# VH-VL binders against Tubulin polymerization-promoting protein homolog (tppp-1), part 19

Target 1, 180 residues: Tubulin polymerization-promoting protein homolog (tppp-1), of Caenorhabditis elegans (p91127)
Amino acid sequence: MAAAAGFNWDDADVKKRWDAFTKFGAATATEMTGKNFDKWLKDAGVLDNKAITGTMTGIAFSKVTGPKKKATFDETKKVLAFVAEDRARQSKKPIQDELDAITEKLAKLEAPSVGGAAKANAAGVYSRLTDHTKYTGAHKERFDAEGKGKGKSGRADTTENTGYVGAYKNKDSYDKTHGK
Short names: E, the ipSAE of ESMFold2; O, the ipSAE of OpenDDE; V2, 0.75 times the mean of E and O plus 0.25 times the DockQ between their complexes.

## First folded at step 15 (VH-VL; framework fv_bebtelovimab)

Design sBC (from q1 with heavy chain D57Y, light chain S95T; at its last look DockQ between E and O 0.16; V2 from the best seeds 0.00; counts 0 for: placed apart)
Fold by ESMFold2, look of step 15:
Structure sBC (fold): chain C 180 residues (1-180), chain A 122 residues (1-122), chain B 109 residues (1-109)
Amino acid sequence: as target 1 above (180 residues)
Amino acid sequence: QITLKESGPTLVKPTQTLTLTCTFSGFSLSTEGVGVGWLRQPPGKALEWLALIYWDYDKRYSPSLKSRLTISKDTSKNQVVLKMTNIDPVDTATYYCAHRSTDSYGYYFDYWGQGTLVTVSS
Amino acid sequence: QSALTQPASVSGSPGQSITISCTGTSSDVGGYNYVSWYQQHPGKAPKLMIFEVSNRPSGISNRFSGSKSGNTASLTISGLQAEDEADYYCSSYTTRSLVFGGGTKLTVL
């Protein structure tokens, strides 16, 4: 069992990111599907189909969720621990080191990718990347007539990048190789 | 035959950055499971683990020293480098690099360099 | 609780068996099977003698054995010989770190 492993992140901050992936393709969803779990891991660079594969994530997800096939946030944390445990059997690292590597990558990614690279901002706002000249109005918002009116939140078309995963690891290696 | 050798300055001044290089042979830092760690031993005192770098560039640092340490590797040169910032006299120690065993979990160091004594001036 | 406790010294006569203890907590020695023992002769680098509580690396004499019970690991050296005189350190994995004992000086009388 992966019960000895602990999470080295802030649950509240990460839960916002988890919720964005949970709602990908289903705005009212409250539990994460295996498909959206794999999207989260793939967008973060965790699921690379080399070190961590879709077979590993699928087995771990099914082990936790069984017939329900959807995971709460706490259940998703258990899935991550089993993925780390499975990876550790190959890498021979302690399971905690593998879990920390996974959680570090997941914590830096704020939102699902839409078209192209995943984008994030400090507020964790989901956005759609659009080109001014190519926007066809497929996602444009129109106001309802007065008397029936519904205030519906539009889509943000501005994003903030919060950095990129691997900067700490690759930066250290590059500096040492280049300088000394 | 796995061998490791530490190199770097033997005398440093307080506040400087210490840079130590581990040059090794007999293994590759591209092989899954392989890692190289740094440890130190102050004169007459116990061993202390400092840092570890894995074949996949994953890095682990002693929690109490993390803000002062940077570990990196150059796989093509068979080298691992440790930098320690803001050196002070308590950092006087023999510094070792060591191969992390690939046959078991945990931080088991089965091959060690000879060590290099670093003295920090008063 | 982060440091492992070893006796400062132990001694024995040639041919005897001796045991060196290493006491930690449930978060290190008691919580993991990743205890190791290192031998260090004066002026030399440490040498791995035992890993994973009781396993010997290739080339290590079967006179060296390891065990643990609860939060205490033990290194036993049987058939003491003069070359066994050295410092011995235990270590244990803990979450995100490796901790060492203070060391035990073994004297062969």
Scores: ipSAE 0.523, ipTM 0.771, lowest interface PAE 1.9, mean pLDDT 81
Fold by OpenDDE, look of step 15:
Structure sBC (fold): chain C 180 residues (1-180), chain A 122 residues (1-122), chain B 109 residues (1-109)
Amino acid sequence: as target 1 above (180 residues)
Amino acid sequence: QITLKESGPTLVKPTQTLTLTCTFSGFSLSTEGVGVGWLRQPPGKALEWLALIYWDYDKRYSPSLKSRLTISKDTSKNQVVLKMTNIDPVDTATYYCAHRSTDSYGYYFDYWGQGTLVTVSS
Amino acid sequence: QSALTQPASVSGSPGQSITISCTGTSSDVGGYNYVSWYQQHPGKAPKLMIFEVSNRPSGISNRFSGSKSGNTASLTISGLQAEDEADYYCSSYTTRSLVFGGGTKLTVL
């Protein structure tokens, strides 16, 4: 029996959030649809179409709900566990770690986003974005070696109309080396 | 061949922050599935897991020490850094960094540094 | 963090088989197949000997084997050799952490 991963969240708190997503577009709904499930995961930044795809979530959802195509809160938890398991097969992380990553994101989201750009879970993006060592091009120039922003000096796209791409360090070196 | 090496202060005063660096070779923290962990062992005592960082910047901490620990990585330098705040004499231990095995789905450390002894004294 | 329980010491003669037990709970050893064993010689780093209860890493002697029953994992060393004298630690992944046993000192008589 695949050791059942545990949920490291407060069920009561998450249930409230789950309810909000369950009732999204359906005020009287008591069970979550696959669509609203995907919305929930998308809004939370769990469903990113890279590591976790709509196909993965759909398969997991169908496994649990069958022809009913709706999930109770407990069934939703089962779906999440399946999603985590599927992801773990790819990442080689423990299922628990994958589940924790999912549940942590879900727990941070309080309500469904209405019409606006899903606030990209800033934290995962921020962790990548905050690694200044991975900055390339113009972004690299905006930060010092310690990852501190250089302020205006780093933003000065002095597009000097010199025809050279920004941050090109060998400006005017061609003529010096080739004797023109 | 995979190798890891711990570096940092060997003597730290109480209440200070301990910063340890793991420098490794033979693998990359950009590779899917790869992780580097920190463990410690007080003299004559058992091993204790501290933290783990994955290639995708996912970080895991010992629950008991989570509030005091920060793990980070510099993939370009092949380094992982562990910071531990509010150091106490009870934190005196040999500290190890280790490679997490990618052959399985658990926390199995298949390659270890030699360890560095950190003594906390006033 | 609840430590796994190991005997403090075991001993055997060369050529014999010995077993080291590691007892946990249903939340760790009994709940998952994430048990590992480490060998540690004095002044050296631990060496992974067994992972996932019974798997041997490459280069590990087939004299080392692992098993689990209920909440107890076991490391068996067959054909005991002098070089096997070391401390042995079990570990198990849990829903919250990685936990270790207290260690067992193996003496080869």
Scores: ipSAE 0.836, ipTM 0.928, lowest interface PAE 0.6, mean pLDDT 89
ESMFold2 (binder alone), look of step 15: mean pLDDT 91; pTM 0.936

Design sBD (from q1 with heavy chain D57Y T102P; at its last look DockQ between E and O 0.24; V2 from the best seeds 0.59)
Fold by OpenDDE, look of step 15:
Structure sBD (fold): chain C 180 residues (1-180), chain A 122 residues (1-122), chain B 109 residues (1-109)
Amino acid sequence: as target 1 above (180 residues)
Amino acid sequence: QITLKESGPTLVKPTQTLTLTCTFSGFSLSTEGVGVGWLRQPPGKALEWLALIYWDYDKRYSPSLKSRLTISKDTSKNQVVLKMTNIDPVDTATYYCAHRSPDSYGYYFDYWGQGTLVTVSS
Amino acid sequence: QSALTQPASVSGSPGQSITISCTGTSSDVGGYNYVSWYQQHPGKAPKLMIFEVSNRPSGISNRFSGSKSGNTASLTISGLQAEDEADYYCSSYTSRSLVFGGGTKLTVL
C-alpha cells in the first residue's frame, strides 16, 4: 500500500489556483486537462525535465484519469501523489518529502503565465544560484568561503593565451621538473 | 566503518545561540539518499528529532523548532553543523548526530554519535 | 508534536518473550510503514533495532521482530536475555515530522 502522503497546503487556496489553470484556454472547463496540468507544473518549476519529466507526469495523469483524460481537483491531487511516489523511487527520499517539494512550489504560483517565459520563481532559482556552496568550477573561484564575490581577482581567469586550461595550478611546472 | 562525533560547547547561557558540529567518517554526504540528522534527549526523557540534511542540500526541520534551527553541511570536511537560536534551560539535553541510511525511504538512523550533553544555565 | 504512546515499563524472565506496543494515529503509525525501534542502554546512544515496521539492520539478532496492526506497532523480543534490559523507543515518520514514543523500560527479572 503506497504510504498515504498528506498534502500540507490549504485546499481552498490551492483550488482557486487550480481553477485558474483548469480554465486556461478553456474558460468553461471544470476539469483539468493533461496539457494544463503539465503547464501548471512547468510554470511552478515542478516539471523541470530532469527530476520530474513530462513522461512521469503523463503516466501519473493517465493512471488516474483513464479514458476521460481530465481530472477533478481531487483527482489532480492523486496525480500529484503518484508523481511524488515516482520521484521518491529515484531520490530515495520519503514520498512525503517529495510531495511537499511539489506542493510548496505549486502553492506559490498564483496564475498561469501568459506568452512570456514563466518568471521562474526567481527566488528558488536565485536561491540555488546564490548558494555559493553549490558553485562548481570557475564559479567557485569567484566567491570566497562566505559567498562574497572576490571581484576582479576572482575573474582573473585572464585567458592568458598560455595554452593552459583555466585553474590549472601546475602551469610551467613541466619544464622545471623535467630539466628543460 | 561509519562513525559520527558531536562537538561544541557543553555549557551555554540562555538566549545564546548553540552551535554543534557533527564530524563523521565512513560515508559521504554526496552519496545519493544519504542524510545526517540531529536529535536530542533531555535527561531522563524521550528522544526528539530536530533536523535532517540530505546529500542534495535539502533540509528538513522539526515543525516546532524550525524557526530556531539551521542545519548546514560541508561535504568536503565531512561535517554537519546545527545552530539553535534563543537557547533556554528547557533545551538542556544530550544532542546526537546520526546517519540516515539510503537503504530506506524513511528517517531511520542506523549509526549514532555518542552524543554531547549541553547544559543551559545562567 | 504528538508523541507515540508506549507503556512505561515491561518485564520478563530470561527465555520469555515480551512485546512492547507503540500506538499512534492514522497520520503516523497507521498511515506509513515507517516505524522504527531503538534500543538504548544507560549512558549510551540509541541503537537501531527495527526499521520499516519489521526489517532488521545487519547485525541485529533475530530475537527482535517488529509488526504493525492498524495504528499500533509492536516490538517483540523472544528468548529474553539479561543484555536486553534497556529503554526502547519507537518512532514513526509523519506527514510533518519524525516523532518518537515516550520510551519503555524493559526489565529482565
Scores: ipSAE 0.816, ipTM 0.921, lowest interface PAE 0.6, mean pLDDT 89
Fold by ESMFold2, look of step 15:
Structure sBD (fold): chain C 180 residues (1-180), chain A 122 residues (1-122), chain B 109 residues (1-109)
Amino acid sequence: as target 1 above (180 residues)
Amino acid sequence: QITLKESGPTLVKPTQTLTLTCTFSGFSLSTEGVGVGWLRQPPGKALEWLALIYWDYDKRYSPSLKSRLTISKDTSKNQVVLKMTNIDPVDTATYYCAHRSPDSYGYYFDYWGQGTLVTVSS
Amino acid sequence: QSALTQPASVSGSPGQSITISCTGTSSDVGGYNYVSWYQQHPGKAPKLMIFEVSNRPSGISNRFSGSKSGNTASLTISGLQAEDEADYYCSSYTSRSLVFGGGTKLTVL
């Protein structure tokens, strides 16, 4: 905990993968929801509900994002550092080792299939079922001769992980390990 | 009382695979946070860390030797085994196994075996 | 050759204090608080004297103390005694690895 953890990956390369997961189910999203964060970690084999659990990831996500409930790429890296710290309290291994194990798995995962998202969002259904924002639901993007400006209509960026509770408060044996 | 003891051949020929066994008592390698490491010391030279295996089978290897090393454990026999391939005369050293304490998050070795000298023929 | 730099030798008289330095980089000694010190008498296995920069294992005399500033860790032995004559090695964690210093021969005059 005293030493600063560093990320042993290429930020630019990993940010492309992060962007793909950020936009999973919400093509215009620019910040990652807790749900998509957990999907990324699950798909990569990081969130296995043994060593790293949904409770751990939810607590770490809430700690970084607070009331915003969404994370930038840099904030997502802070979430990963907290997950590694929580894991290390149980494993008694260096926090940097746990972070390296996480980052290796995330860096190897290809972006999610766009076909999977398109199939799950059958085009006619999601427009009315997911629109919780009256302010943005009616906007249509104009298409110029250049082909720029296409956006997806009607999909709301709804967080599913709202209301995570902090039932876990560092009550493990971790504190005694440094008392020797 | 934690004790460790190294065993294996004392003389090996170049290109062979060296197999060293660490037999220990006074702790279990199934206890959370516990590990066993291997280190070596060439005659008249400094200590060099080689490998570490944890209770959960997680492993660490010296980056410069990683391609030549394999560490494994047999919890039922209280043993840890190190294999080093393609042995060369520069690998002549005293080899130690050591207990990694779960009392710290670092790589600290608080109990050591007496060591075994492995000589590689020229 | 060694990843961490130690003086080859130091000496002191009984009762004096001596300090052995261990210099690394921001990726090991400077980046983590996982520095340890080992004592090795001739023909014997190393013995852990200090871990986590400054912590003593049970049974280690409080004459041994450790500290760190920047990329340099230090082992200080106060009240020097003849039994302290030995080789001393520092080590530091660095991501998934462990590096050692070249060792320092302490002579008690």
Scores: ipSAE 0.603, ipTM 0.820, lowest interface PAE 1.3, mean pLDDT 82
ESMFold2 (binder alone), look of step 15: mean pLDDT 92; pTM 0.939

Design sCD (from q1 with heavy chain T102P, light chain S95T; at its last look DockQ between E and O 0.21; V2 from the best seeds 0.00; counts 0 for: placed apart)
Fold by ESMFold2, look of step 15:
Structure sCD (fold): chain C 180 residues (1-180), chain A 122 residues (1-122), chain B 109 residues (1-109)
Amino acid sequence: as target 1 above (180 residues)
Amino acid sequence: QITLKESGPTLVKPTQTLTLTCTFSGFSLSTEGVGVGWLRQPPGKALEWLALIYWDDDKRYSPSLKSRLTISKDTSKNQVVLKMTNIDPVDTATYYCAHRSPDSYGYYFDYWGQGTLVTVSS
Amino acid sequence: QSALTQPASVSGSPGQSITISCTGTSSDVGGYNYVSWYQQHPGKAPKLMIFEVSNRPSGISNRFSGSKSGNTASLTISGLQAEDEADYYCSSYTTRSLVFGGGTKLTVL
């Protein structure tokens, strides 16, 4: 019944990549922001502003997260399913083909494109190992995650959670995407 | 009018790579929703789906044959190519390319080539 | 693959109606509305007769109709004509793949 039944990837491997994007600019974050979700999709070539736009991803993200504005891994999978469903209405592909196209691109991308902002050790950034010169100076980058990151972790079952994936799999007779 | 035609070798030896070309007219692979699929039919047996390429270069393969198949397109030449590696006598079949309808959500093939018989010998 | 079950043959006289069944599972025929029917005359390529369970492509006679109930799809041919004599194949989408029935030979008596 879980959303993982519709995904063709290894959850454990992808969760590592998801976590890297979740922590982009916020090293202690445990849930993904809409901004980092869009970065993941952009870096993977999914969000191209042609077939899949920031408006589509923003609407899908809001449908799943509501006022929380952050998504767990399982919630992020639901956001991807909504994006695939919305894209399928335009492309006339099966929703699963659109979801597979998205997940294949995301699975090929290992980490955010970062020019050296990675958490090397603690909060410092060391640009070069050239003796104890004053060259490096004091780098002060703060990576804070503002907003609400908890309250609905999905362990206690949310009534809304089931309808999106379940409707795709077993509601073909109710599928209104086929016009005549 | 939409037409498709398969071309390639008629006799192939085991272990070779089969390359089939679908040349088509009456539609463009740049049209949203359009795709071209490959299917085969062993003599006297059922149809089997092999692969599909969409207008946006998205590619889908039969799970049981995925490791042996490569599909590609050349939109400017109105061609789709299927390669199948490590050919075996069980691959003897008539091979078809077919137009995937842009007005359907499934793998619905509304126009077919005439087919090309590929015989695999020893 | 022949993952869907069809009768091997069916026959009827001109003017009669006949029905060809296509039985799958909840993972294909029962789970999706992506069932198609193809007609194939000897030595010819298949021709799409029905898509999405019950839809007729342009140019297909309204004598051909499709339906499904549970895991079984049906093709009905009314007003049988000599030209209807052919092999008929059903197909269904199943997540990430397409599966076919083994085919039904229709004989017009």
Scores: ipSAE 0.609, ipTM 0.819, lowest interface PAE 1.4, mean pLDDT 81
Fold by OpenDDE, look of step 15:
Structure sCD (fold): chain C 180 residues (1-180), chain A 122 residues (1-122), chain B 109 residues (1-109)
Amino acid sequence: as target 1 above (180 residues)
Amino acid sequence: QITLKESGPTLVKPTQTLTLTCTFSGFSLSTEGVGVGWLRQPPGKALEWLALIYWDDDKRYSPSLKSRLTISKDTSKNQVVLKMTNIDPVDTATYYCAHRSPDSYGYYFDYWGQGTLVTVSS
Amino acid sequence: QSALTQPASVSGSPGQSITISCTGTSSDVGGYNYVSWYQQHPGKAPKLMIFEVSNRPSGISNRFSGSKSGNTASLTISGLQAEDEADYYCSSYTTRSLVFGGGTKLTVL
């Protein structure tokens, strides 16, 4: 039995962060997907495609979640332990040391990075997530200029059958630019 | 043959910073899995682990002393340095540096320096 | 950090077998197979005798053996010799640190 490595973090604090990543792209999600797990590790600098790869994390995730392909918080911890174990086999360090290295990085990350935003300092990530001006795509449409939620009107994929992809803002601009 | 030797002041005043150097031979801190640790033993008392530095510059510290300790390495010189701040008479001890083998996944030290006695006195 | 518990002293006659215990918790001895034993003669540096509960480094006599049950590790010295008189320390990796026992003084009668 692999010596049970312990988590040297505050579960309550990390759970909050875990929740944020769990709900990334899925506001009602209660369990973390493999994709969001990898995002979490990548954003935290744990998944670096050198020491810890997506293959390693994927294998660990599958071992724990099986056909469900989603992880509770406790299951996520098990996944992390497996990742640490796998890394330890390579580094020849104790599993605990590898786990600590992982958990320390994860504990420092407060929120998911939004695509294109530079490695914002942990303090900057919250500010970005709360900064409606930096929202992109469908998320941007959910908020007004003042950052207030538009409710149903902001979520309604009004598929206007106009042939344009819903977020295309340059509707009917072709004729203006090409001089008819 | 692996050898380690501790060097530094043998007498330090309270509140000062203790700097100890471990010079070693027979191995390299560029070798994967290798580490060098510092331990101490007060006169007539038990051993205490202080710090460890790995080949990849990963550093580990005793939780109780972490705030006071800094470990560093110079691979080219085969040296590891330990700094301990705010020294107190309670820190009087024989200080050892030791080799951590890459052949294990744990913290065991298979080769030790002879140790250096550091006395803290006003 | 809580030290591992060792008997303060043990004694035996030449040729006898003695055992030194090292008791920890599920967070150290019981949780890991990273128990080590060190021999220390007066005025000398510690010498590694056992690592990872039961492994002997090269050059260590087969009279020294290690085992573990639950939260207690044991060092057994068979065929006790005068040269075995020394202090013995156990150590274990923990979830937070490396810890040592208080040491056991072995006297050969």
Scores: ipSAE 0.832, ipTM 0.926, lowest interface PAE 0.5, mean pLDDT 89
ESMFold2 (binder alone), look of step 15: mean pLDDT 92; pTM 0.942

## First folded at step 16 (VH-VL; framework fv_bebtelovimab)

Design u1 (from sAB with heavy chain T102P; at its last look DockQ between E and O 0.18; V2 from the best seeds 0.00; counts 0 for: placed apart)
Fold by OpenDDE, look of step 16:
Structure u1 (fold): chain C 180 residues (1-180), chain A 122 residues (1-122), chain B 109 residues (1-109)
Amino acid sequence: as target 1 above (180 residues)
Amino acid sequence: QITLKESGPTLVKPTQTLTLTCTFSGFSLSTEGVGVGWLRQPPGKALEWLALIYWDYDKRYSPSLKSRLTISKDTSKNQVVLKMTNIDPVDTATYYCAHRLPDSYGYYFDYWGQGTLVTVSS
Amino acid sequence: QSALTQPASVSGSPGQSITISCTGTSSDVGGYNYVSWYQQHPGKAPKLMIFEVSNRPSGISNRFSGSKSGNTASLTISGLQAEDEADYYCSSYTSRSLVFGGGTKLTVL
């Protein structure tokens, strides 16, 4: 029996947020639909269609709600736990770590987004985006080996009028590679 | 073969920040499931877990030391860095970096560095 | 976080079987199957011997076995050899942390 992972949040605080998503498009709703659940996770950056997919969340939701297809707050917590368990099977992390990752993202989201702009959960994306080792092309040139921005010097296209696009690393290598 | 090696100062003054670097080979911290952790052991005492960083940049810290710890990785250099602020003589220990056992659901460490003794003294 | 409880020392003769206990709570050893055991020789790094209560990593002798009952995990070493003389630490994943026992010194007589 997978020891029940604990939630690292304040239920009262999260319940308020949960209520906002529950009532999204349905002002009198007291239970969350699968659609609004997915919206909540998408807006929070939990459902990313890579690590956590709509299929995963749908299966978890159905397991808990059955034919009712709506979840109370407590049932929603159970659904999140199942999502974490499913993710853990893939990532091979402890279920608790996966759940914490989910709940941390959810806790940062205060309200549903109005219109398609999923507020990119800035922190996880930020950590990936701030990994200067993953920078490619012109972006790589803007940061030093320590990931610090080079400021104006990193943006200065020293266009040496050599006719080659600044990011072209194979300057003068054409003749070597093409056998002249 | 997986190898890890700790580097950094061996003597630190109280209140300073300790920075330790783990350089590893034989695996990539971009591979799914991979993690690198830091542990320490005071002389003649038990082991203590400090922090863990996963391939996906997920970071975990000991709850008691979380406020003082920062773990980071440079995948291109095969390095993991641990910073610990507000160092105290009680932090004197051998510090280890270790490879997390893949394909497991827990914090198991199957490969270890040799460790580096850090002494905190005024 | 409360440390797991181990006996300070155990001893045995070559060829004997010895057991080291590790006692926790329902929040760690009793709550999860995330118990592991490490062997440490003097001046050396720890070596993983058992993970997930009873699994052996590749290259670990089948003389080492692990079990758990309630809040107590056990490491059994059969056919005791001189090289087994070392400190042994148990560990367990707990909610958002990894905790260790105080260690057990094994002496081979």
Scores: ipSAE 0.856, ipTM 0.943, lowest interface PAE 0.6, mean pLDDT 90
Fold by ESMFold2, look of step 16:
Structure u1 (fold): chain C 180 residues (1-180), chain A 122 residues (1-122), chain B 109 residues (1-109)
Amino acid sequence: as target 1 above (180 residues)
Amino acid sequence: QITLKESGPTLVKPTQTLTLTCTFSGFSLSTEGVGVGWLRQPPGKALEWLALIYWDYDKRYSPSLKSRLTISKDTSKNQVVLKMTNIDPVDTATYYCAHRLPDSYGYYFDYWGQGTLVTVSS
Amino acid sequence: QSALTQPASVSGSPGQSITISCTGTSSDVGGYNYVSWYQQHPGKAPKLMIFEVSNRPSGISNRFSGSKSGNTASLTISGLQAEDEADYYCSSYTSRSLVFGGGTKLTVL
């Protein structure tokens, strides 16, 4: 993952919006379900089933939460980072640009839509429900960049796992143009 | 085939808002991966990146100038507009718009306009 | 003061190879493979010569090659020709921004 990826928003302000979605359909909930995560992204216009799909969000959510199937706010940020990384492999933008595009939309949305929420609750809450454990992490208040390595890991990602999603001019354009 | 051209005032006064228009042809700013950026070059000095707008309306700004910059596009008119507020003599430069190389990571500009010199009075 | 350091000038004779360096930090040149090189003749717009450290855009001569080691990127021009006389700028993405070197004046003797 790109070494410099990090969140460009006010955590306290965004956490209020995250809390509203966390508690949608369950006023006592303290951790976000996958269903409410997808509702947040859908209401914000992030999950459009074109650029960012429910499959992408579901995979990212499962990767972070595992058997718990619910996410703290900090874990939700990790889910967003994985969604951005997955999208960036397709769009060939920097991961940070994709993450910023997502977080800007989420930060501007004030509250859940009622119509969409009612429909989503009827459609399939149970597919993402899990244990309602409170998040148990120590919650370090360090606001370092969210990327794994700061100056090292980013190089490996571009050489091996980048697909040609929309890309024709990445590494292969170099190869095709210079006669090597 | 891809061409870009900058237009706008060539002389502005301090505190005014500078509005520059990039009119382009030979590509669509609706095509995935495509973007148009703005850069500037003070006389005899290095290039400086200002802003970028992507096909999906995602916008990025130079951190040092972001409070003064607004980028927008009209895809149907093949135009990108940059506004810079509170103009200052240090903003005297040749301003370029440029096409972002699609299907690449990072910010790479493969086609450039000829540039327009903007001079800011005292 | 540019974010990336380039020599102010380099020179070479026709037919020689020359190399222009571009030194940054682990937060830009070292941390990403997003280095590019631009050629600019006097009074003209820049031209993209190299992107993603070592890739040539379509139509760029294979006399131009790019590489990177640690925090330093390099542009190599082989078989130097009079028309290669220009200013050369390196650039790198650096988390939410694009930064440029101060430029290198290449003189062909």
Scores: ipSAE 0.538, ipTM 0.775, lowest interface PAE 1.4, mean pLDDT 81
ESMFold2 (binder alone), look of step 16: mean pLDDT 91; pTM 0.934

